# Designs tried in a protein design chat: VH-VL binders against b7kms5. Part 320

Target 1, 80 residues: b7kms5
Amino acid sequence: DTFETVRNTIRIESEVDESLRQLCHEERITKETWLEAAYLYLCEKPEELAQVIQLAQERLSQRKAIADYKRAKTMQERFL
Short names: E, the ipSAE of ESMFold2; O, the ipSAE of OpenDDE; V2, 0.75 times the mean of E and O plus 0.25 times the DockQ between their complexes.

## First folded at step 21 (VH-VL)

Design y_4 (framework fv_pozelimab; at its last look DockQ between E and O 0.86; V2 from the best seeds 0.66)
Fold by OpenDDE, look of step 21:
Structure y_4 (fold): chain C 80 residues (1-80), chain A 125 residues (1-125), chain B 107 residues (1-107)
Amino acid sequence: as target 1 above (80 residues)
Amino acid sequence: QVQLQESGPGLVKPSETLSLTCTVSGDSVSSYYWTWIRQPPGKGLEWIGEIYYSGSSYYNPSLKSRATISVDTSKNQFSLKLSSVTAADTAVYYCARDYTLDEPKEDFTIYFDYWGQGTLVTVSS
Amino acid sequence: AIQMTQSPSSLSASVGDRVTITCRASQGIRNDLGWYQQKPGKAPKLLIYAASDLEEGVPSRFAGRGSGTDFTLTISSLQPEDFATYYCQQFFNYPFTFGQGTKVEIK
């Protein structure tokens, strides 16, 4: 089998990234193949997928709040 | 799908006020920065200013005395007013979503990921 | 204001060519740089953000590099749809400013 890959840059929360890194190391897989596998698995699990989406939305909201705070603070400092 | 659409008169007389509105669909204006950019015919791009949905705004010093950006969350719109226009204000005006992405430590990144198609505003007597 | 200077202002190239556009900032802007593609009569399209991150859906032949004051946009193999004007923009400080643009024309 052949497949084509695309390059992506992802930013993961540090504690989650560390835990995921450890898991991938132990299981001799990569974060990339983990993400692929997890998504494909969830595609066959609509209820679980919905739960993950909800969790992802919550995390996004938190991340956005943090990002906006950083921007407001930093840009104010730079502009002053 | 996020879409932005500029609207307003395409012709404005000198000394009058240019007024444009950007209608956002597919996403809420809340929790984002929104920006206006213009491009004179055959020329480059100029950043006009930005506004956070909460009302905080920054303007290009070149236009600060004349430019006003506002947000209407109830209509999912934001607007630009540019007073005392001259021929130099003739341009295609774009609205765009100004996205802030969290980065490691105290950093963040900014980019304009969604743009309106632009609307030409000609200043002429 | 931070000045962004692109080089060259225009270039002629053929399909398949490697094209490199440079953007220089008048002061350090870290990685707070974006690249846009604009075709006639169209709005700019985001290609690269954070100096080197490829926007979703943008072909991998586009690559952004650099940090501080010197940045490059590279098209590894120019395609017919890539003939356009390209702009860099800094997001480090207000006012946000653009380069003057680089027009990539067909040879």
Scores: ipSAE 0.611, ipTM 0.899, lowest interface PAE 0.7, mean pLDDT 94
Fold by ESMFold2, look of step 21:
Structure y_4 (fold): chain C 80 residues (1-80), chain A 125 residues (1-125), chain B 107 residues (1-107)
Amino acid sequence: as target 1 above (80 residues)
Amino acid sequence: QVQLQESGPGLVKPSETLSLTCTVSGDSVSSYYWTWIRQPPGKGLEWIGEIYYSGSSYYNPSLKSRATISVDTSKNQFSLKLSSVTAADTAVYYCARDYTLDEPKEDFTIYFDYWGQGTLVTVSS
Amino acid sequence: AIQMTQSPSSLSASVGDRVTITCRASQGIRNDLGWYQQKPGKAPKLLIYAASDLEEGVPSRFAGRGSGTDFTLTISSLQPEDFATYYCQQFFNYPFTFGQGTKVEIK
């Protein structure tokens, strides 16, 4: 028997990814095991999980706003 | 989960205005681009136009003078009006969420990730 | 407007077959291309964005390739649920245009 896994693609901000890569290298772990461990740890800590969720929501909102801005700027330049 | 549902008359007389509303649930209409797409029976897909929730809009050039898309934030809806319809406007009409994905540097990707079920509008006397 | 031309317009295939659909743009569109699957009576469903990236929940037997003007969608081992019509769409410039579609039928 093994863990059943699923394959996913994720996109991480470059500065965060660089820091996470360095951490995983130093600790001799992988990004996926770090993600699994972080989630499992937070499941037992409702208040800390809520704070992480709030930060994730803020980052998601900002990334979406940036993407929409890039689109509006680029499409106006291309169209006209 | 995000859900989109088209509503409006299924039969429209020639020369009149086709009016459709898309009701959005599971997310805010004030957060995305929104688009209308149509498909004549047995034919391919045609992009009608899009609107950003703040009111900026773009239309297919062949429909620009007849099509208007608007947002009603209080009802969490966006709508299509297509004036002076003919039999050529008979189609299944879809509303869709128009998502912009952030990419590295100054880049981005666009895709339509949530669609309504579609509503057939027939233009006939 | 940027013309998107799909080939073939239709094909017949059996479960387990490898299927390849081609999409060609009338000008360079970088990787600003998506692939959609549509079954009769249903709305299109996103399969591939950015020419090659799978949408979440889409089986890995679907693969997109290409950039610039020439793009392909490959189904490595056709399943019963894959019989549908497939559309490419460019998002490089207004108006956003679709290919005419490729119908994949049971042989």
Scores: ipSAE 0.564, ipTM 0.852, lowest interface PAE 1.1, mean pLDDT 90
ESMFold2 (binder alone), look of step 21: mean pLDDT 90; pTM 0.922

Design y_5 (framework fv_pozelimab; at its last look DockQ between E and O 0.76; V2 from the best seeds 0.65)
Fold by OpenDDE, look of step 21:
Structure y_5 (fold): chain C 80 residues (1-80), chain A 125 residues (1-125), chain B 107 residues (1-107)
Amino acid sequence: as target 1 above (80 residues)
Amino acid sequence: QVQLQESGPGLVKPSETLSLTCTVSGDSVSSNYWTWIRQPPGKGLEWIGEIYYSGSSNYNPSLKSRATISVDTSKNQFSLKLSSVTAADTAVYYCARDYTLDEPSEDFTIYFDYWGQGTLVTVSS
Amino acid sequence: AIQMTQSPSSLSASVGDRVTITCRASQGIRNDLGWYQQKPGKAPKLLIYAASDLQEGVPSRFAGRGSGTDFTLTISSLQPEDFATYYCQQFYNYPFTFGQGTKVEIK
């Protein structure tokens, strides 16, 4: 079997990235294949998928809040 | 599916006030910055200004004295008013989502990822 | 205001050609640059953000490079649907400013 791959830019929170990196190292897999496998697994687990989506929404909200704050502060400084 | 739609009169008389509204669906206006951009016929793009849901706004200095952007969270809309219009204000007006994304190297990055289809506003007597 | 200068203003190319568009900022803008594609009668479409990150759904033949003051948009193999006008935009400081555009036409 062969696979067509697509390039994606993924920004992961530092602590999560480090933990995931360690796991992937120990299990001799990559973050990419981990994400693929995790998604495929969850596609067959509707309740678990819903929980992950909710968690992802919460994390996104937090990330946006932080980003917006950084933007406001930094742009004020740059504009001055 | 994020969608933006501009609405307002396509014809405005000189010296009057141009008024447009952008209706957002698929996303809350309280989640991002929101921007207005215009493009005169056959010309390039000009950033008008932006607004955050809190009411904080920034404007292009070229239009600051005439432009007012507002947000209505209850209607999930934001609007543009441009006073004392002249023929030079004839343009297609776009609204867009002004997304802020965290960036490891630069702290954050900005881009306009979703645009309305645009609405032509002609200033003519 | 930060000036964005695109080069060239227009170019003619054939399907399959490698096309490169340059955008120069009047001052350093780090990687705070976006590229848009606009077809006649349509709104601009985001192609690249953060100078080099490909927007979701955009074909991999599009690539953005650069940092600081000099940026490039490359189409590795021009497709029929790629004939359009392309704009760069800086997001480093207010007011946000666009390049004057580059029209990619059929040779």
Scores: ipSAE 0.616, ipTM 0.893, lowest interface PAE 0.8, mean pLDDT 94
Fold by ESMFold2, look of step 21:
Structure y_5 (fold): chain C 80 residues (1-80), chain A 125 residues (1-125), chain B 107 residues (1-107)
Amino acid sequence: as target 1 above (80 residues)
Amino acid sequence: QVQLQESGPGLVKPSETLSLTCTVSGDSVSSNYWTWIRQPPGKGLEWIGEIYYSGSSNYNPSLKSRATISVDTSKNQFSLKLSSVTAADTAVYYCARDYTLDEPSEDFTIYFDYWGQGTLVTVSS
Amino acid sequence: AIQMTQSPSSLSASVGDRVTITCRASQGIRNDLGWYQQKPGKAPKLLIYAASDLQEGVPSRFAGRGSGTDFTLTISSLQPEDFATYYCQQFYNYPFTFGQGTKVEIK
């Protein structure tokens, strides 16, 4: 019926976010349109999409390890 | 997609041990915290405890003497044992993924994003 | 343990109404609060985490606000599928505790 949009919350590493924000500002686009364009572009490029997915999996793994470490340390200190 | 499913007996006699298993698919049990929650019929929710696959576990102090959570990485499962049950332990038992989200700086966020369908355990003679 | 107190315990509303539910913590919990929706016979479903962040797939009519001890969940235009019981939960310290729930009923 209308252009269906969904509100999402994402967490981006601070330095990456700063760089992406600057790029989007210079190019007069939004982070949302950049994400959509990047994905749609990669959909026609199976090998490049696979490479991006592999990098994303590596980043996910390291971010989860960091998050779990922060949680364990903080909750131990609080529960004393 | 991540899916969790509880299994175990629906009827347990007083003084015996309640034993439940949660089967995880679409994720590795070795990658998160995992938690058990219960809800007596018509009442609110109570957190029982959590486990990280490396052996770290935390329990609600009200249940710590009776509750044990364990992980079986080869079957991608985690389990709850609750000893010496009484009628007060009658509840729907849920397993859930206990997710830690990385935040900027030194922060993090916790939430329970995937839940099993729940299994009713009745404690009666 | 940190006590979470919800108000009201129940409310009646019509489709299209704006609904606000309050959750109060017995001590400061920063923004370590989630909101869950539960329908009869179903497990709770995560709506909001970190007090104000909308979970993927949750309609934008749901909004969370607050920090410290006072938190709200607002449904800007109530839909038929929103009649359910809503729970807040704190994740600041063990044991992780829930509010007693708020039942949203059709008027």
Scores: ipSAE 0.610, ipTM 0.863, lowest interface PAE 0.8, mean pLDDT 91
ESMFold2 (binder alone), look of step 21: mean pLDDT 90; pTM 0.922

Design y_6 (framework fv_pozelimab; at its last fold request DockQ between E and O 0.88; V2 from the best seeds 0.75)
Fold by ESMFold2, fold request of step 23:
Structure y_6 (fold): chain C 80 residues (1-80), chain A 125 residues (1-125), chain B 107 residues (1-107)
Amino acid sequence: as target 1 above (80 residues)
Amino acid sequence: QVQLQESGPGLVKPSETLSLTCTVSGDSVSSNYWTWIRQPPGKGLEWIGEIYYSGSSYYNPSLKSRATISVDTSKNQFSLKLSSVTAADTAVYYCARDYTLDEGKEDFTIYFDYWGQGTLVTVSS
Amino acid sequence: AIQMTQSPSSLSASVGDRVTITCRASQGIRNDLGWYQQKPGKAPKLLIYAASDLQEGVPSRFAGRGSGTDFTLTISSLQPEDFATYYCQQFYNYPFTFGQGTKVEIK
């Protein structure tokens, strides 16, 4: 049978992406198989999953604040 | 799940002020830009303006400063007022989340990802 | 303001057809362009952002291309649910203008 896959773009902070890319290279796996494995592993570990979710929420908030800051600066320059 | 819902009068008399409120659930108004768009029946989309939750706002010059957008963080709402309306202001009005995505490298992208259902406002005497 | 011109204004096609819609900006907007789908009586739905990136949950038969002033939306194999009006929007500079729309009808 054929695995159904979904194609999406994800945006990973450059330092994290470099570290993840190096790990995947060393372990001879792909980024997508690592992500799948990490999620499946955490599904069986509710306390660890909750900690990962908390970290993800913090990172989301930080990245959103940075994005809004860059937008405000750039749009002022373009508009004015 | 993020949901937006427009509310306000469906009928407004000429020369009066059109007033609409967008209620946000599943997200906080204190975390995004928010926008209003309108669409006259059978016609295309027109951007009205946006507000950042802290109060900075920008408007389409085509509305000649008749539009004002405001945020009420206590009610998790943002609103549109359009003054001195005429029949030309008859349209379906949409509120939307105006999202800024971090792209790194001093860059970002903008998109409107969640929209209300829209509410028809008719300007008629 | 940056004018966004779509073509064609309407087209007729059959299920399974490949459809291409164009959008032209009156000045360079880099890749700061989105595509939206709107069905009758409903709000627009985001399909494509940053000219070519597919929004979550949008089928891969939709593809966006272009940068600068010339952009396209392609539906590689038209499905019954794809009959709708499509809009482009630029967000390079205020005001964030939309194209006039392209209606895709069943033949």
Scores: ipSAE 0.612, ipTM 0.875, lowest interface PAE 0.9, mean pLDDT 91
Fold by OpenDDE, fold request of step 23:
Structure y_6 (fold): chain C 80 residues (1-80), chain A 125 residues (1-125), chain B 107 residues (1-107)
Amino acid sequence: as target 1 above (80 residues)
Amino acid sequence: QVQLQESGPGLVKPSETLSLTCTVSGDSVSSNYWTWIRQPPGKGLEWIGEIYYSGSSYYNPSLKSRATISVDTSKNQFSLKLSSVTAADTAVYYCARDYTLDEGKEDFTIYFDYWGQGTLVTVSS
Amino acid sequence: AIQMTQSPSSLSASVGDRVTITCRASQGIRNDLGWYQQKPGKAPKLLIYAASDLQEGVPSRFAGRGSGTDFTLTISSLQPEDFATYYCQQFYNYPFTFGQGTKVEIK
C-alpha cells in the first residue's frame, strides 16, 4: 500500500522525548507511528481521550506562559 | 478553530479617531498576544502594534504617538484606536493572533497564524 | 528598524515550475522569520514560521530555508492556486517589519 504523509515540526520537551525515544527503541517502533497509533487508540476511548486533552491543555498553558515570559524579557532587552 | 473578525466604521473623517474591534472566537484573548496590521491599497504590510492580555503593549514607532491597542477579556475582544487620521491611514486593517512559540532553553519565536478577513477603513472628508 | 528586502519583486512562472523567493534582513534575525501568501482581497496566510517550519495545512511543496540574514521560500512545483503575492516578516525585534512582497504571476 501507498500513503501520503504530512511533514510537521514537532517540538517535544526533552525529558519526555528521551523517554519516548527509549520506548520506541525498545519496542522497535518510531515516534511517528507511536503518535499515529496513540491517536487512533484514543479516538476509540472517549474518556481516555478527554483525559489526554485536559493534560495537553495544561501542558500548553504552561508552555505558553513560559514562552510569553521569555518573550517579554528578551524583547524588552532587544528593544532597549 | 480560531477565528478573528474586525469590526468598525469603514469611513473616518480626517483628524478624527479610527476605532476598530477584533472579536476572537475559538481561543481566549487571555494568555495571548494580539496584533494589528494594516495594508494601504495596492501596497505592502505594516505592523501597527501588539498587546498582551495583561495590558503590556508595543507599537510601531511610526504610529506610537497615535495608536492605542486595548484588550477586553470579558468580551474576548481587542481594539485599535488611531487618532488624528489622514488620508495616509486609509488601508485594510487586519487583526491577528500573535503567537509565541517556545523553542526550548531561552529561545522562542513569534508568528501571526490566524488573521481576520480585514476591514477597509477609508479616511475622507 | 530592521529592513527586509525580497527578491525578486515580481516573477512570471508556469504551473509545475520551481519558484524561489529570497528575503534578506538588514541584520541578523536568527530564525525569527515568517512567510505569508496573500491573494487579492484576502488576508495574508501564514505558510512558514521559524524560518523553516511548515504551518499546519500548508502543502509540502512550500519550503522555507535560511537563518541569520538570508532566507528563501521555495515552491517545488507551482500550482494554479499558488499565483499570489508572498511576504516575509521578521519577528526578531520591534517594530516587526515585512518585505516589500513578491508577486508570482502566470507566464
Scores: ipSAE 0.807, ipTM 0.942, lowest interface PAE 0.5, mean pLDDT 96
ESMFold2, look of step 21: ipSAE 0.590; ipTM 0.864
ESMFold2 (binder alone), look of step 21: mean pLDDT 90; pTM 0.922
OpenDDE, look of step 21: ipSAE 0.732; ipTM 0.926
ESMFold2, fold request of step 23: ipSAE 0.576, 0.601; ipTM 0.869, 0.871
ESMFold2 (binder alone), fold request of step 23: mean pLDDT 91, 90, 90; pTM 0.925, 0.924, 0.921
OpenDDE, fold request of step 23: ipSAE 0.799, 0.800; ipTM 0.938, 0.938

## First folded at step 22 (VH-VL)

Design b_1 (framework fv_miptenalimab; at its last look DockQ between E and O 0.83; V2 from the best seeds 0.62)
Fold by ESMFold2, look of step 22:
Structure b_1 (fold): chain C 80 residues (1-80), chain A 124 residues (1-124), chain B 107 residues (1-107)
Amino acid sequence: as target 1 above (80 residues)
Amino acid sequence: QVTLVESGGGVVQPGRSLRLSCAFSGFSLSTRGVAVSWIRQAPGKGLEWVALIYWDDDKRYNPALKSRFTISRDNSKNTLYLQMNSLRAEDTAVYFCAHRVYSFEKWTSWFDYWGQGTTVTVSS
Amino acid sequence: DIQMTQSPSFLSASVGDRVSITCKASQDIKSYLAWYQQKPGKAPKLLIYAASTLQSGVPDRFSGSGSGTDFTLTISSLQPEDFATYYCQQLNHWPLTFGQGTKLEIK
């Protein structure tokens, strides 16, 4: 009966975003419905959701490491 | 009322095969969100997870066993199977089937109902 | 694989005692842990899921606590029917793994 949505903004690594957009285009779905379907499907398999969370944690750590490297490089260039 | 009944155990020689069955009542194996599992217990030892099958036929195995054991189901009979090949003495155990449920809100699962087990003895 | 280590392996106590059984995971499993009771010759019975949620029909003298790597099952007033072996199980990592068990003997 009631379908309420919210708007949000997310940042996705560019290669992943391009691949996801292509997949959604080819399958004639939206990125939003894919995200909703993926989450709902994984919630019915919590053991697999846990594996996705582990991958997400690894990717978050990679993003942090890249950000830290870029800050360190910027500081090094300030002294050159 | 959920019930699980294992069958097909027995005494077999090493190297032989055996198929276990688990008949379910009170729910359907094809119901979205359902999963069922085999768990075993060697004499005097603890519990060891063997394999799990989801409602959509997706399967997961204990890596130590996946080369020799196959989990499957027959939805028309509401029955879970475990095909066990190349049996070894170490496979001697009581084999339980178990019903797995999940919580959407807690993002986890558990085995809420277990059968009484069927005994497999691998001996020469 | 996640190793689940229970302590103690054997526990002897009197009726009416408060007892605790510890389960330690080799890695963070959040709260994705269940506790089971198994009596000799019987199937395991679920007591606690999601680390601390009591299963329906289980006496409230049983409780679970902990998160991350350290978990505790507590029986607040031990009864004769609580003689059993207790197992923890993690459901956060493949393969699913159980603790080695704690055998509780009632004096």
Scores: ipSAE 0.592, ipTM 0.871, lowest interface PAE 1.5, mean pLDDT 92
Fold by OpenDDE, look of step 22:
Structure b_1 (fold): chain C 80 residues (1-80), chain A 124 residues (1-124), chain B 107 residues (1-107)
Amino acid sequence: as target 1 above (80 residues)
Amino acid sequence: QVTLVESGGGVVQPGRSLRLSCAFSGFSLSTRGVAVSWIRQAPGKGLEWVALIYWDDDKRYNPALKSRFTISRDNSKNTLYLQMNSLRAEDTAVYFCAHRVYSFEKWTSWFDYWGQGTTVTVSS
Amino acid sequence: DIQMTQSPSFLSASVGDRVSITCKASQDIKSYLAWYQQKPGKAPKLLIYAASTLQSGVPDRFSGSGSGTDFTLTISSLQPEDFATYYCQQLNHWPLTFGQGTKLEIK
C-alpha cells in the first residue's frame, strides 16, 4: 500500500475546530486521519451517511446566510 | 455462496414472546462492513423493514417496533436473532432475514440475498 | 419517514410488452433506491440497486432509471417469468422504507 497524500486547505468553524483539535490531541490522532477514518466509516454505513450529509447541508446553508448578511452589511456601510 | 435460513416461526397468542433465528453461511457478521437485517411481510401486504445489525454490533430499528423487538447475533454460530415481545395480531407476517451490502463508489447499500422467511402468526 | 409510492399498484400486460413501473419518494433520496421482484411464496429478489445498476445474473431486459424523487423500473420485453410483484426501496434514510408494491399480471 502507498500512503501518498494530497494537500487540502479547509475552513472549519472555530468552536468545532477547537473541539476537534482537543479530541485529536487526547486520542493521539490528527484531524486528517480523523477525517479519513470518519469518511471510511460512513462509507461502510451509508445508512448513516445521509444524516451526516443533511447536517453538512444545513451547516453550509448557515454559512451562506451569514456570508450574505455580511455582504449586505458591508454594502450598506459603503453607501452610508 | 451466501445463504440465509430463517426459523422459529409459529403460532402464538397475543402478549407472548417469540425468538426467531437466521442461520447464514458464505459470510461472517464479524467482517467489517457486513450487515444483516430483518424484514417482514404481513399476509397479502408489502414489505416492512424491522431492524438491522452491523458487524460492530451497532443496531438500528424501525421506530414503531423498537420497544418490543431486539436484534442480536451470535458470531460463533453465524446466527442472527430477533427477539419479539408483547406480540400483537398486527405482527403476523413472514419474517425474512437479508444480507446487506454496500458500495464505496455509490455511497449506498442494498439487500442482495434473502432467506425464504419464517411465518409468525399471532392469534387468540 | 420517507414514503415510497409506486404506480400503478396493478398492471396487466402481455408477453413481449414493454412495461414501466414508477416509484416516487416523498423527498430527495438521490440514487439510493433498489428494486426487488417477488413471486408468491418466495423471498424478494434483488433486481436493481443504486437506482440503475443491474444486479449480477439479472436479465438485461430489466433496467432502472431516475434520481431524486422519481424512479422507473422498465422491462423492455416482458417474459412469462416476469409476472410478479415488484417493490422499490429507499436506503440510506432511517427507517428504511418500501413502496407498496406493483403486481404485474398477465392480461
Scores: ipSAE 0.507, ipTM 0.867, lowest interface PAE 0.9, mean pLDDT 94
ESMFold2 (binder alone), look of step 22: mean pLDDT 91; pTM 0.941

Design b_10 (framework fv_miptenalimab; at its last look DockQ between E and O 0.88; V2 from the best seeds 0.00; counts 0 for: pae E 3.5 > 2)
Fold by ESMFold2, look of step 22:
Structure b_10 (fold): chain C 80 residues (1-80), chain A 124 residues (1-124), chain B 107 residues (1-107)
Amino acid sequence: as target 1 above (80 residues)
Amino acid sequence: QVTLVESGGGVVQPGRSLRLSCAFSGFSLSTRGVNVGWIRQAPGKGLEWVALIYWDDDKRYNPALKSRFTISRDNSKNTLYLQMNSLRAEDTAVYFCAHRVYSFEKWTSWFDYWGQGTTVTVSS
Amino acid sequence: DIQMTQSPSFLSASVGDRVSITCKASQDIKSYLAWYQQKPGKAPKLLIYAASTLQSGVPDRFSGSGSGTDFTLTISSLQPEDFATYYCQQLNHWPLTFGQGTKLEIK
């Protein structure tokens, strides 16, 4: 039987994407299969999954803070 | 039928070593996604996690015990071990082995089967 | 380390009562908590996993609720065989940690 797949797009920080792309090329895998394998592996070790989720939350917070700073700076410049 | 049977407990002097065993039946220690570990309980006290070993031989330890205790297994005998070195009075406890599973649906794990325990007494 | 604090440490109740015991985590553990029952001289027995999911073979008078840092185990109609000590355990972060226990005595 054939696994059903879903086509999606996601935004990845460029430096992370470049590193991941190089890894996948060297290992002769795709980003999609890497993502699937990483998720499945972490689910088999749930305490490690929890640590990855915490890191993901920290990264999300940092992205939001940078975005808020840029918006605030743009509004400040329109003040002049 | 899953069964877990601990052995190897006893009375030992401080500073000595002891090795505990746990014999499993009803599943293989190498079954993917299944973990086994040790939990102890001092007399009149609560439960304390000691160590865990994964199906792929990856190991985790209570940091307070890691320098003195080693978890290991022999898949051909379907047996889990706990090597305890430099024993102290505070190591006096009933030692349980336990089976642990995870869920993709719940994203967590739990200890679903426990042995009856073996008693370690460290006394001078 | 994540500290797990149970309340009360000791509880006395009558057959037929509804009883609740609580477990508080020192930081967010989502729903990654289990409850165990331990009778004197016996190994712990799993009751609830993932905060609220009842283990197979456990009577439905037991239930679990909560997420984040605050969790509750409830026995809806206390039976004589429920005399035991109850432990919560977090399974979110190493090292795995247990609450200190709640001893339930039947009046």
Scores: ipSAE 0.300, ipTM 0.808, lowest interface PAE 3.5, mean pLDDT 90
Fold by OpenDDE, look of step 22:
Structure b_10 (fold): chain C 80 residues (1-80), chain A 124 residues (1-124), chain B 107 residues (1-107)
Amino acid sequence: as target 1 above (80 residues)
Amino acid sequence: QVTLVESGGGVVQPGRSLRLSCAFSGFSLSTRGVNVGWIRQAPGKGLEWVALIYWDDDKRYNPALKSRFTISRDNSKNTLYLQMNSLRAEDTAVYFCAHRVYSFEKWTSWFDYWGQGTTVTVSS
Amino acid sequence: DIQMTQSPSFLSASVGDRVSITCKASQDIKSYLAWYQQKPGKAPKLLIYAASTLQSGVPDRFSGSGSGTDFTLTISSLQPEDFATYYCQQLNHWPLTFGQGTKLEIK
């Protein structure tokens, strides 16, 4: 393994990010290596992977709903 | 060359316990990515998943059987076990052990090798 | 739990026939489906995994298709050794569940 890395920008919900950062700090790892490890681990346990994917889809739906609400509110305020 | 051979089946009375064994070769249960499970088949019926054990000793059970059945392994003996307690008539079946593989590319798994099964009969 | 329903439960056919067996999932299981063949007194044998990938050593007259909730196992030209019971199985969702089976008999 060459350990070649690819740069990514990841936006995480603030409370989750804070908790994850604290965990990584205490365990002397990084969010990057945690994500890599978690993905590889879940790939070897596909049923758990499916559960995580479902949770991720739910969170994405929530993000979209919030975003839509904010957009609607902004438009309303703009025309008032 | 993956080989699985079940043993330990027999005739038992309801409420009794029985331990099945599965001798395997061609792989190690401690090898990362190797999973082995039990699947049973009642006479003239279909297949029912019983339990699964991962390389890291993590275990999964059919919820209907979890309270009575325990899956375990002995790496030094290359053997998988199924401890069955409080046996019932409906537990009568051929019990298969099976090797499960996973794919990083397809994000799924499947049972690629099965033993010939061992018969368990629960009757009064 | 995810229910897997096969159809038909029984199928009569002749050597050389094209045969199709269907499997329906009670919910979307994507492509996480395997097909097994079982002969009387024998262990199940893996035919197809990931819905459409042929297991090594299995004749190419077997094929799998489908995704989501509807899946099909097809035997393009039935051979004498193909008369058996076939099972579909969903994976990636606990508990793992199988279809009730399709017994393929000689007409």
Scores: ipSAE 0.701, ipTM 0.908, lowest interface PAE 0.6, mean pLDDT 95
ESMFold2 (binder alone), look of step 22: mean pLDDT 92; pTM 0.942

